# Ledger of designs, part 11: VH-VL binders against Late embryogenesis abundant protein 31 (RAB28)

Target 1, 262 residues: Late embryogenesis abundant protein 31 (RAB28), of Arabidopsis thaliana (Mouse-ear cress) (q9lj97)
Amino acid sequence: MSQEEQPKRPQEPVTYGDVFEVSGELADKPIAPEDANMMQAAETRVFGHTQKGGAAAVMQSAATANKRGGFVHPGDTTDLAAERGVTVAQTDVPGARVTTEFVGGQVVGQYVEPRPVATAAAMEAEVVGLSLQSAITIGEALEATVQTAGNKPVDQSDAAAIQAAEVRACGTNVIAPGGIAASAQSAANHNATIDRDEDKIKLIDVLAGATGKLAADKAVTRQDAEGVVSAELRNNPNLSTHPGGVAASITAAARLNERADI

## First folded at step 4 (VH-VL)

Design A22 (framework fv_masavibart)
Fold by ESMFold2-Fast, scan of step 4:
Structure A22 (fold): chain C 262 residues (1-262), chain A 118 residues (1-118), chain B 110 residues (1-110)
Amino acid sequence: as target 1 above (262 residues)
Amino acid sequence: QVQLVESGGGVVQPGRSLRLSCAASGFTFSTYGMYWVRQAPGKGLEWVAVISFDGSNKYYADSVKGRFTISRDNSKNTLYLQMNSLRTEDTAVYYCARGPKWYAFDYWGQGTLVTVSS
Amino acid sequence: QSALTQPASVSGSPGQSITISCTGTSSDVGGYNYVSWYQQHPGKAPKLMIYEVSKRPSGVSNRFSGSKSGNTASLTISGLQSEDEADYYCSSYTSSSTLVFGGGTKLTVL
């Protein structure tokens, strides 16, 4: 930060671009109180608590400063956070556990925890000196959703996201009979007739072992993530994605695949 | 209200087969994941197998993989465990359990004893 | 798959508080918030006491509580009563989409 003109400059809002490595219209937006509240709720769902020094803590501090400065008001939400959601996803990949935090589909936090993979393939790669670089597949991203949202009742938005993921993985516009998408649609339909959430079919029942159920699989791309996010949003009355849900996990996988390539 | 009743246990020779059944009542069977858990005499609990609500997902403990098959008939509210190539170490009380979530068993049957001996 | 590690036994007097540990790895207890605890009296089927690390089913006394730190989950029983004497088992979901139980802990109320 520049020392020149700083003491005489009018107070300015703390924007996403000031504290996070984001681009586009989000970078210029003042961090709003409800954006911060949504991130705090998402972190609590994934970690069981708010992470010290995580995105939620940074956003709460920025939003508080922005309220004091009169740039935002209690209850305000940025357009991108309202339209694309605020999500936290944990993804287990060979060699690492990655926690990725998103606002409007852009990464605002990412924490990598190394996890050794004790498989014959991993051991062989180490012996020959090869880097264990493998892209996260759509099936792997779907299985990762079990970690963050396995206990969530399956609803229509989940079924739509899973269907988009399956057609993306297989390269078709038709779901497989008896496949993951068919199972998810069946679960959502059954759940619509059940009053008590405890009695509803959960995402884990559909997504456990997803890699083995897809007829074909592929590395997750940004385009795949956009399609899955769109499907989930389109089928949710609140036009939002579930924190740690299917769209969040697919988006995290796409981001991790991009970082691994560079 | 919720009731799970196992049947089909008994004494069987090593290398033979046995089929266990679990009759479910008092809830909508077709919307719940179901489990088989066993307990050898005087020993601890061991998870055996799980099956998803529609039967599309099945997972097994390594000790029984390739020998046991879990299945369900939602029209009859019945869970099955087909046990092939039985070994003496398969001797245990076999419990049927209900999982509203794949990882938690909220209701258990009374168990059925399977004794594998020569 | 390896069983989760629990102490073989634990003892306490009526009114006392006791804790039972359940240690796994990053691929089970440490990787998921899907730890449950079961109580088993001799000759009876197990009963679910805690699920999702710390949640209590309806009808389970608030004297039972659960927690987790890293790869270790814990069951705490406060205000110990004679009917708490039983075997206690932890269980966890695993990264291979399977389930694993602990070896069990025998609680003796002195």
Scores: ipSAE 0.533, ipTM 0.818, lowest interface PAE 2.4, mean pLDDT 83

Design A24 (framework fv_masavibart)
Fold by ESMFold2-Fast, scan of step 4:
Structure A24 (fold): chain C 262 residues (1-262), chain A 118 residues (1-118), chain B 110 residues (1-110)
Amino acid sequence: as target 1 above (262 residues)
Amino acid sequence: QVQLVESGGGVVQPGRSLRLSCAASGFTFSTYGMYWVRQAPGKGLEWVAVISFDGSNKYYADSVKGRFTISRDNSKNTLYLQMNSLRTEDTAVYYCARDYKWYAFDIWGQGTLVTVSS
Amino acid sequence: QSALTQPASVSGSPGQSITISCTGTSSDVGGYNYVSWYQQHPGKAPKLMIYEVSKRPSGVSNRFSGSKSGNTASLTISGLQSEDEADYYCSSYTSSSTLVFGGGTKLTVL
C-alpha cells in the first residue's frame, strides 16, 4: 500500500575486511584517508611509484568512498595504522623476490616476482609448473633475512621475532639454551649498551647458518608468520615491522609456500 | 586413547613440600610441550608452568617462581611438579595439559586436589 | 583469575546468540594471535573450544566462533543449546613468555 520511494543508496563504510583478507580489529575498521596516504608513501619508497591495483590504490579508493559517505574525515588515521604502522617489505627467497604490504601487522598485499636469471634447478621447477619443489622452512626464511637485512643492528624487536620463529620451528613454548633466540636476545642486550650503530652486533652475526642452529625446523605457515609479525611489532617503539627483516622474511616464505602448495 | 592422569595431591601444612606426577599415554610424549594449570575451589583457571619437549626450557607464573619446579622424564612418559614452601593460596586442583598449536591446551588430565591448611 | 577481564555472567535463551568478551592489553591479547577459549562443566576438566583467536579443534561445533578487535577477544555461541551452559575461560600468550587466563564467565541457558 505505501508508495515506494526512490531506492536509497546503502550508506556503509568500506572496511579493511571488505577488500583484504585480514582478521580481528582491523577487519571491521573503515579505511581512513591517512592509512591510504601512508601505504602510498611506503609503496613509493620500495617500488619508486605506487603499484596499479596494489594496496595503496585500493585503500585510496575505499578512503575516498568513506569520506564521501561521512564515515571518515580528511586527516583521519585508523588506530591500528597509527599504532602499528603501514609498511612495505621486500624479501629475496630462492627463485623469487616477494614484496609484502602490511597494515597494523597484517598482510594486505603480496607480489611475487620470479628471478628471470634463475639457476637450472629453479628454471626446471618453473617449466614443470612448480615455482618451488620444497616448502621454505623457518630456518631458510631466517637465513634469507641475512640477504635483506644482514647489516641491521639486532634490537629487542628482532630478538622477539627470532624467539617466536624458533618456538614455532620447534613446536614448543620455550627456546633452546644457547640457541639462535638466546643468541639474538644476548645481542640485543649488548647492543643496548653501545652508542654507535657500526659497533653493534648485526643480524648476520645471529642468523647465518640458522637452519643448522635450530633443534627442529618446519615449513612456514600463515600462522607462523602472524606470530612472528606480532612479536616484532609489539617490541618495536613505533609498533611497526622492519622492511626486509625477520617478520618480512617469514611472511614472504609463508606466502610462497601457500602459492606452491598443491 | 590420548590420556593424562595426575597423582600426588593431598593435604599438607603451610611451608611443606609436595610433588605431583602426570602420567601420559596414547601419544608421543617426548614431542610435546607440557603445562601445569591450577584452579582454586570455586575460582578460575591459573597457568602455573610450562616445560619444553626436551626439558631444556621452563617458564613459571610469577606467583610460583622460585618455589615450584617443573620437570619431565620422557623415558617414563611422566611430567612432574615439585612444590616447595607451600602457601594457603596454593590450594587448588592441579591439572596437567598438553600443548597444542603453541599456547593452547588440547588434552587435560582429571586434576589432583592439593589442600594447604594449618 | 584476574589477568584478562571477562564478564562474570551472561545468559540467553535456546536458539539465541550470545557473545563473551575477553579484554587484555597490547602485551597479551592485543599483541599476539594466541588467544584460546575453554569450556568447563561442573566437576570436569576444561575443554578447548577455540585456539589462535578463531580456529576450532576437530569435534567442536561451528556454533562456536572466535574473533578479536584490538585488545578484546570475543567468543560467540550461536543457536544456543542447554548443553552450552558452563563456565567459559579465555587465555592469551604474553610478551613475558607466560600465559594468562580470564576470570571466567558463567553462561546460563534460560
Scores: ipSAE 0.000, ipTM 0.392, lowest interface PAE 17.9, mean pLDDT 80

Design B01 (from d08 with heavy chain L99Y; framework fv_daxdilimab)
Fold by ESMFold2-Fast, scan of step 4:
Structure B01 (fold): chain C 262 residues (1-262), chain A 117 residues (1-117), chain B 110 residues (1-110)
Amino acid sequence: as target 1 above (262 residues)
Amino acid sequence: QVQLQQSGAEVKKPGASVKVSCKASGYSFTSYGISWVRQAPGQGLEWMGWISVYNGNTNYAQKLQGRVTMTIDTSTSTAYMELRSLRSDDTAVYYCARYRGTYFDLWGRGTLVTVSS
Amino acid sequence: QSALTQPASVSGSPGQSITISCTGTSSDVGAYNYVSWYQQHPGKAPKLMIYEVSNRPSGVSNRFSGSKSGNTASLTISGLQAEDEADYYCSSYTSSSTWVFGGGTKVTVL
């Protein structure tokens, strides 16, 4: 119809898509105060402080603006943050320590700390000038979890993340009998019957030699990481991923593979 | 008592096989792995491999791949290590140890295996 | 030869501090914080003294401490006593998902 055009609202909400490289439903959501508080708490847990210019700081500024505009209220949480969590995951991969920040399974921040080459193979690749030309595989990312969370008791969230990783590595919807995912599920089931954490089966017992135990392997993609993060979050009573755990390692690998392509 | 009880000393000829046993008591057998470590007379410790008790998964030292087999019998809480094609330099005390995923905390007393002609 | 390098022997007088080094590579000691130390008296099984670089099991004297810098882990025994005379072995996880031991260090209390 030919109605006089209404001017665009000067106080439009600041959405996730306005400040982060996110897609889908999350991109259109106004950043809510509790989302920002969750990210700030997660950053403090991992870094010991909030990072200047990090995702928490950006989200707090956006949430404050959105409160002033009346688009959100104190205590509000977006449905995606409530359902899938706000997490900060940290893991070591060859040549770097990577910390990745998520809202609803999508990356909103990442910090890469260069580190000394940790393996002989990575050092040889660097000497030859092949550094970062080889993509990190799902199996390699699973093995990297041993460095950061090897002594963690295996629980259902770990088993779900490992299953998602194996399914993605193999390109099927079925896990291999006697494979790594089956082993993780068996460990989680056994641990559910054990009272003392000291007596539980650990991640290192499942993930050692993961590259050799997968029927197929592939370079980790962002989509692979999102699937693994989602699986771990859905199966954790606290709706969070374990820092340095499976989801953290797969996410770090995905981001390094993305940066190496540049 | 929390304990790993190993089988007695054995004397074998070159080319033979030996199977050492390690019986666990006083703890949840399926909750921990078992590692095998050997020590030749007057020499240091050498890791041979480990076995996950709950699923039977094994990981062996590269030098011993193809010659060593580790097994478990959960009905008797016993781990076994079999070493084939014995040579004189396989003469050693063979230890089993409880594997906590990142370290070895409980050790058997050792089984002396002598390989002699 | 052992996978991890330790000095063959170290000695000290009662009450002194001694340190034993354990040098590996970027694929074992340098890559993982899974270094453990074992004490062995003649004719006896090894005893865990330190695990995960610096942690002491229950019942191990606080005179024993562990640390790591780069590819080298260290065991320090303070207030050296006669009963500390033994062989000491370091162990580390490797990038091949295996374990390796050092060659051992004989500690002599003078």
Scores: ipSAE 0.241, ipTM 0.655, lowest interface PAE 4.9, mean pLDDT 84

Design B04 (from d08 with heavy chain L99H; framework fv_daxdilimab)
Fold by ESMFold2-Fast, scan of step 4:
Structure B04 (fold): chain C 262 residues (1-262), chain A 117 residues (1-117), chain B 110 residues (1-110)
Amino acid sequence: as target 1 above (262 residues)
Amino acid sequence: QVQLQQSGAEVKKPGASVKVSCKASGYSFTSYGISWVRQAPGQGLEWMGWISVYNGNTNYAQKLQGRVTMTIDTSTSTAYMELRSLRSDDTAVYYCARHRGTYFDLWGRGTLVTVSS
Amino acid sequence: QSALTQPASVSGSPGQSITISCTGTSSDVGAYNYVSWYQQHPGKAPKLMIYEVSNRPSGVSNRFSGSKSGNTASLTISGLQAEDEADYYCSSYTSSSTWVFGGGTKVTVL
């Protein structure tokens, strides 16, 4: 190669929108080194290693290019990643384990691991409305949270996520008196006064039978999931979502519904 | 001491109602749910229903829906189970049990309810 | 009705290992890791032995262990002793937000 044809340092930063299907504020942000480090740490906690072809690998490559180009510096963190976090969440649904990766409440990676089920299991899932062939509703996704996090103490981040889910399911600006969101908020407040985790009210106490407790229900959309994830992140001191928690379950449902829809 | 104390044995006629009590002590009553489980003579355990002590939400076994009511009195730390329209096949020992979320870690000693004419 | 399936009885000699199966469906044992096991001596209330498939509460001998594969959970008692003679019940959470018990297994120590 001649000198004139040799690669130059990048003229523009690599942004989130350049490598991921994200929108809004995040899309125009240069990928920063600490954002990538946070994702790598999150993947290691969930998978035991950095996932090959995962979001962490893409983000590390982009951040390295941006650092070399002088657009970001070591230790830099995107404002949205610092404020809303970088998270990886897993949820089990009938026939699959779904893992979703987030930056600032937006999805940057999704992995579906098929889990074999007996014929009886597939028929039972269809009867209870949790079939992968049918649209999964917000109430069904909330009930699915019991499968992976039923014995988790209810905290303020759970209550916020459940409130976002109920508002989106019902299409109202006010939560129902005596509804699941009111119950979750009450449980979180009660738990804040309890010293021992074993004595705290659990997610199963709030979410069991959620489909029957919601005044209205709807199929989960990507926008619904983004709202629920943002609510959980903003109310968690660690700026993360709980693996197998409410945000993880709603996100898994949105992913499966979008894959089924044209 | 952590315990659940149940009311004494009852004898009822068919068609009557029975109300069994379960008094909790030694723990934060509002932090745990209570299930009711019965056992007919020589038979296995049968789950009847559950109540969240904090919010009063209940969930009952399908077979008993419409005949059973579970309630809480927070002032006395007592749970109640009322079974209506009693039949001879409702003769059983009735247990209350504390929920640790998904399992039962503390059990009452049981209340024998005999339904006979 | 839809009780979990357990063998009616299992027998063993002191020091032997025995295993009790608990078979449900994809809407209970197969769906959730919320299987618990209870020991009941004649005339007594049940006692928690195993929770969430394989965990032992404080005070329960490590001779008791639990596992699950597909729709079947198992309780294994190693080093069988005379005091282990009792009825054993499995229980699982269900997709209807209820609990279901197995039919029970009588363990006899010969």
Scores: ipSAE 0.172, ipTM 0.600, lowest interface PAE 5.3, mean pLDDT 82

Design B08 (from d08 with heavy chain T102Y; framework fv_daxdilimab)
Fold by ESMFold2-Fast, scan of step 4:
Structure B08 (fold): chain C 262 residues (1-262), chain A 117 residues (1-117), chain B 110 residues (1-110)
Amino acid sequence: as target 1 above (262 residues)
Amino acid sequence: QVQLQQSGAEVKKPGASVKVSCKASGYSFTSYGISWVRQAPGQGLEWMGWISVYNGNTNYAQKLQGRVTMTIDTSTSTAYMELRSLRSDDTAVYYCARLRGYYFDLWGRGTLVTVSS
Amino acid sequence: QSALTQPASVSGSPGQSITISCTGTSSDVGAYNYVSWYQQHPGKAPKLMIYEVSNRPSGVSNRFSGSKSGNTASLTISGLQAEDEADYYCSSYTSSSTWVFGGGTKVTVL
C-alpha cells in the first residue's frame, strides 16, 4: 500500500444541474451511464458521430466520474431519462438547421448548422420576394423557441427575454397589457410558487402563435440579440442563457440575418 | 385522481350548435393545455384545436375555423368546446385531451354527438 | 385522406414483432421530434403509448418502441400479445402550430 496518502474528501456526484441548465427533479439526479449511452446513440443518428464537446461527451464524462465515486453503476438509467427519454430534435429555420438535445424533456444542448449556399435561381427568387423571407423576424424566432424549448417551465429569465423581444419588435418602451411579455411575466410569477416542474406553465403556453400576437414585427438584428441576451442573463441566477431558449433562438436569427446581408 | 370528465351524449338537428364540457380534476388545471379531438363512427382521429388554460390562447384546425370556439372556466376547472352550424358529418365522439408539451397524455372518455334530421 | 400516412392494417402471430409506419412531410414528422403514438381499443378513449418519437410513459410495456428517419416515424411492437389487438394512431406537431393524426392502423393478432 502507499504511505502518507492524504485522506480524500468525500466526492459528490455530478448531477444534471451541475453541468446543464435544467430544473426540477432532473437537476439533482446523478448522471447515469445508460443516460449517456442513449445520448451518444442519438447524436450518432443525427450527426453521424458523437458531437465533440456536445451533451453526450459531457454526460459520458460525468457518468464515468459518478461510477468511479460509487454513486451509479453500469447499466443504471435515471428514472426521468427512462420515463421521458433522451432525444435529439432538429428544427428548420430559414438558412439553418437547429439541433436541440433533450434529457427527460429538458434541453441540455443546441447547435446551429447553416444551410448550404442557395442556387443562383433560389437567390434571385429571394431578392424578388418569391421564396421564404430572407430575414428571420423576432416573432419567427420566438415561434422557433417553441420547437426547441416548448416544454421548458417559464422562469424569470424567459420572461425578461420575451419582454425585451416584444419591446424591440414593437418599437415601444412598455409591454402591451395582455401581450406575450405580460403573459410570460405572469407565468414566471405563478411558477415561482409551484414545487413540481411538471405542474408549471411551459413556454409553449406563452409563445405558440407569437408571430400573430405581436403588434408589430421586424427582422432580428445583432442589437436586438444583444438586448435579449442581456435581459435573459441578468435574470438568471447562474448568469447564463438556456441553450435552446429565447436568447439562443434570437441570437441564431441575428447571425443568419447578418449573413443574408439584412 | 387525475381525470377529465366529459358531459353526456347529445342529439342535435342540422344547423344547431352543441357545447361539450370537460372538467379537470387531480392536477393543476392552469399548468396544461386542452385539445379537442373527434372521431366519426368507424373513422380515425381528427384534431380540432387547442387552448392554453393559462392565457386563453387558441389555435383551431383550418377546416373548423369559424365554426368552433374553445373556452375555459378556471373557477370550475372546466374546458368547453362549442361547434356551430352542425352537419350530419359532424356526428362523432368528441374527446378532450390534456396537452403536455407536444403530446396528449390524459384523455376524457368522449362525448357522442349525433346530428340527424 | 389522412394528413399522415399509415398502413390500414398489420397482422402478426403471438410472440412476433410488427412495425407500423407513419409518413408525413418536412413540415411535420420531418421537421420535429414531436411524434406520439396512441392505442385505441373499440369503444375506448385513446391511450398514449409513445411520445416525442421514442419515449414511453410510465405503465407502457417496453415491448413498444418508437423511432424516426426523415419523414417517417415507426412504432414497433415486439412479443406481440392478444391484448395488443387495437387501432394505433400516430400524431405530429406541425410548422403551423397545429397537430395532425395518421389515418390509423388496425393491428390484428392472429
Scores: ipSAE 0.118, ipTM 0.604, lowest interface PAE 5.8, mean pLDDT 83

Design B09 (framework fv_daxdilimab)
Fold by ESMFold2-Fast, scan of step 4:
Structure B09 (fold): chain C 262 residues (1-262), chain A 118 residues (1-118), chain B 110 residues (1-110)
Amino acid sequence: as target 1 above (262 residues)
Amino acid sequence: QVQLQQSGAEVKKPGASVKVSCKASGYSFTSYGISWVRQAPGQGLEWMGWISVYNGNTNYAQKLQGRVTMTIDTSTSTAYMELRSLRSDDTAVYYCARDRGYWYFDLWGRGTLVTVSS
Amino acid sequence: QSALTQPASVSGSPGQSITISCTGTSSDVGAYNYVSWYQQHPGKAPKLMIYEVSNRPSGVSNRFSGSKSGNTASLTISGLQAEDEADYYCSSYTSSSTWVFGGGTKVTVL
């Protein structure tokens, strides 16, 4: 259908698209009670409490309204939330710690926290960096992943996300020989043959110095983030992204760039 | 050279199943997904489904859900598509295609003609 | 049945410019910048001409260009040549994490 039908009901459900900047099938879905419960649980795991004014609070309010309106039942869950998960991730980017909340792989909440500065040298380096930055690049977002998930063994979902990031950064149709994507794919294949996690190749081994290893770099856009998230989700058995992983870092960078502050 | 080599043409009776193979060479097999696309004689392209060669995760077109299965064999760099309960309207050329970055299809097999007739 | 609408045929003379439209909905073409275009000659597999709305793969002539406005994507072929005579298909990512194709457009060079 090229046009939507005119609403005939006096009351309508509160959908994801009504309260969040989401697209596609998720945007049209009524927010379900179990979706809200999953987000509340995820926020409690990451923050130690439910964040006031966060996605969980918004979703609980919407789910309650939808239950009262008869659009959903207690225990109902949106197909996308059940299949692709409800996730809260923290990642460090230049000058900030970013917490990103996802439903079905799409961002429903994002919070920027100024980072405490541990030393005078670190503070001066951060201030100089912020004053010189116009936008966060793909290489910088990949390097930020080292801080949030550097000790994670590289798996197939990481390798797919890194490949998507390199292709977008370089604007090419081929993976650079000896580049970060090639290294990540090699690491994931090697790690599949290793039994002990301590013996596996880690994300830090691949992503350290990523900005210098990319043939080209660019400011992260929402389209870049969507592609990287999609790649990571499709290659994860649970259809979710890793907290503080590549997709989370790229998504955080895209969001910060959209705020027109950097 | 970079290529996808498909198995040869097949003739099947209604109700049978067919399994088409797609052997990759010249690139890192695990770096890309594989999609399957079919084309009935004189008709347009129809997407059938996708498989991740990293872990075997699949997503199928709604119309074919329950009749199609996609698998991989990483030791031979080969993808497979099996279609069951064949009908005459399943007569088509079946293509495998490399799903680059999971957004578009940049490398295509030559196609495998499957004819379903009684 | 195709999910994306294309004209059945478009024709032009050598050296002219032609445009093929591809119309979807707010849940596919309108929602995502993941539109690709494929060229198919008789008896051959499709060939990627444009990806992510407007990007050209290496080896594709700069006579081919892509764009999008709202729910409609377009492929433009400038300086039309005899070898451009083929079927052209658009494709888009969807909200269900699937892909759909247009019905195809036969380009005839007169």
Scores: ipSAE 0.000, ipTM 0.413, lowest interface PAE 13.4, mean pLDDT 80

Design B11 (from d08 with heavy chain Y54W; framework fv_daxdilimab)
Fold by ESMFold2-Fast, scan of step 4:
Structure B11 (fold): chain C 262 residues (1-262), chain A 117 residues (1-117), chain B 110 residues (1-110)
Amino acid sequence: as target 1 above (262 residues)
Amino acid sequence: QVQLQQSGAEVKKPGASVKVSCKASGYSFTSYGISWVRQAPGQGLEWMGWISVWNGNTNYAQKLQGRVTMTIDTSTSTAYMELRSLRSDDTAVYYCARLRGTYFDLWGRGTLVTVSS
Amino acid sequence: QSALTQPASVSGSPGQSITISCTGTSSDVGAYNYVSWYQQHPGKAPKLMIYEVSNRPSGVSNRFSGSKSGNTASLTISGLQAEDEADYYCSSYTSSSTWVFGGGTKVTVL
């Protein structure tokens, strides 16, 4: 009675790198129960339920195996998930809604769904030929950052990432006076003098309408993402990117553009 | 105290313009945006537009584009909303509200603007 | 952008729970976790009750709670009290970097 048939205990933990295409320190981390709970809560918030075969389901399965193996305990959170969080971002592209899931600033899941506007949108997509071949632009990725980090106080790493993004979008090394990069740098400098986070200028104040504020725009490439990530990392005291921040959003856009064969 | 103090009621004729003021006190004025929201008698809330106090960038509701202008005077911590070419259906209480990131956490008491011949 | 859809009225007796829905599109409620709720008593300015879907500002009773599923956000008032009688409005940020409000719901307590 007390002992049911049970599979043999695993010899090694299931890590993020075992089940997701992630790199660096995150790849070697055992998936912890609280990481999985955070992702499940985020998916339920966005989808109204846990996505079948999604990141939350994968993470819950891995965390359960890791608990059984004694590698993690209930309530444990990986350092990267605790420090940087678990986030979900949604971006509307022609004919589809794209949801991207992040742990510690790295992509662990992506879902492409038809727009919920139903038959009208489906008919339009078929007739007009709207498809995933429409690449996500730098301006669109910057606006998407508002979805995940709009209420974040602007700091020097945000300003550096936004500057890198504007330079790449415009193809110049000159920052436009009164442009988004100049605004972000000014906001970061002002915020450095403010004691309370709630009194600081937020990312939404800088990035709302970014597509219309850039002098030029372009489809996000992997090289664009690497440049923006590098700028954010170099200007962060912890040498890390913010979950759901500028670098994370640009990286998600680059990945989507690669999958769409753009 | 943290508050937004609005100018008094106005009565205007059709075709005129009105400029409503909103004076902020008790907080760092440049750190928050200001939105304007109106409410016609017996009707719901209608968002009109937003201004970033920090950089002066504005975004207006599409139906008001070309008729509305939002400005700030940082020397007096005052936001202004000017609505031109007034029509009878512009009769409403006009609120200013502080935009804290993505939501409105502090509201002025409202300014009644009546447009009648 | 179009206004968010709310029921015109909801009523309940003291001590009961009521829920107000707020339905938008994939470009507002469905896209962002930036849904807020406001309470308005006659002749008064709106008061923030819930922000970013489910967070309560200090001073707001824990009888008020918020949630969201897909394109629909909900405000729930538990233990309904006479002072809760008011108009309630939802609001959401949109993909065009604007804000929209719901049409409002009149809550009647009796």
Scores: ipSAE 0.260, ipTM 0.661, lowest interface PAE 4.7, mean pLDDT 83

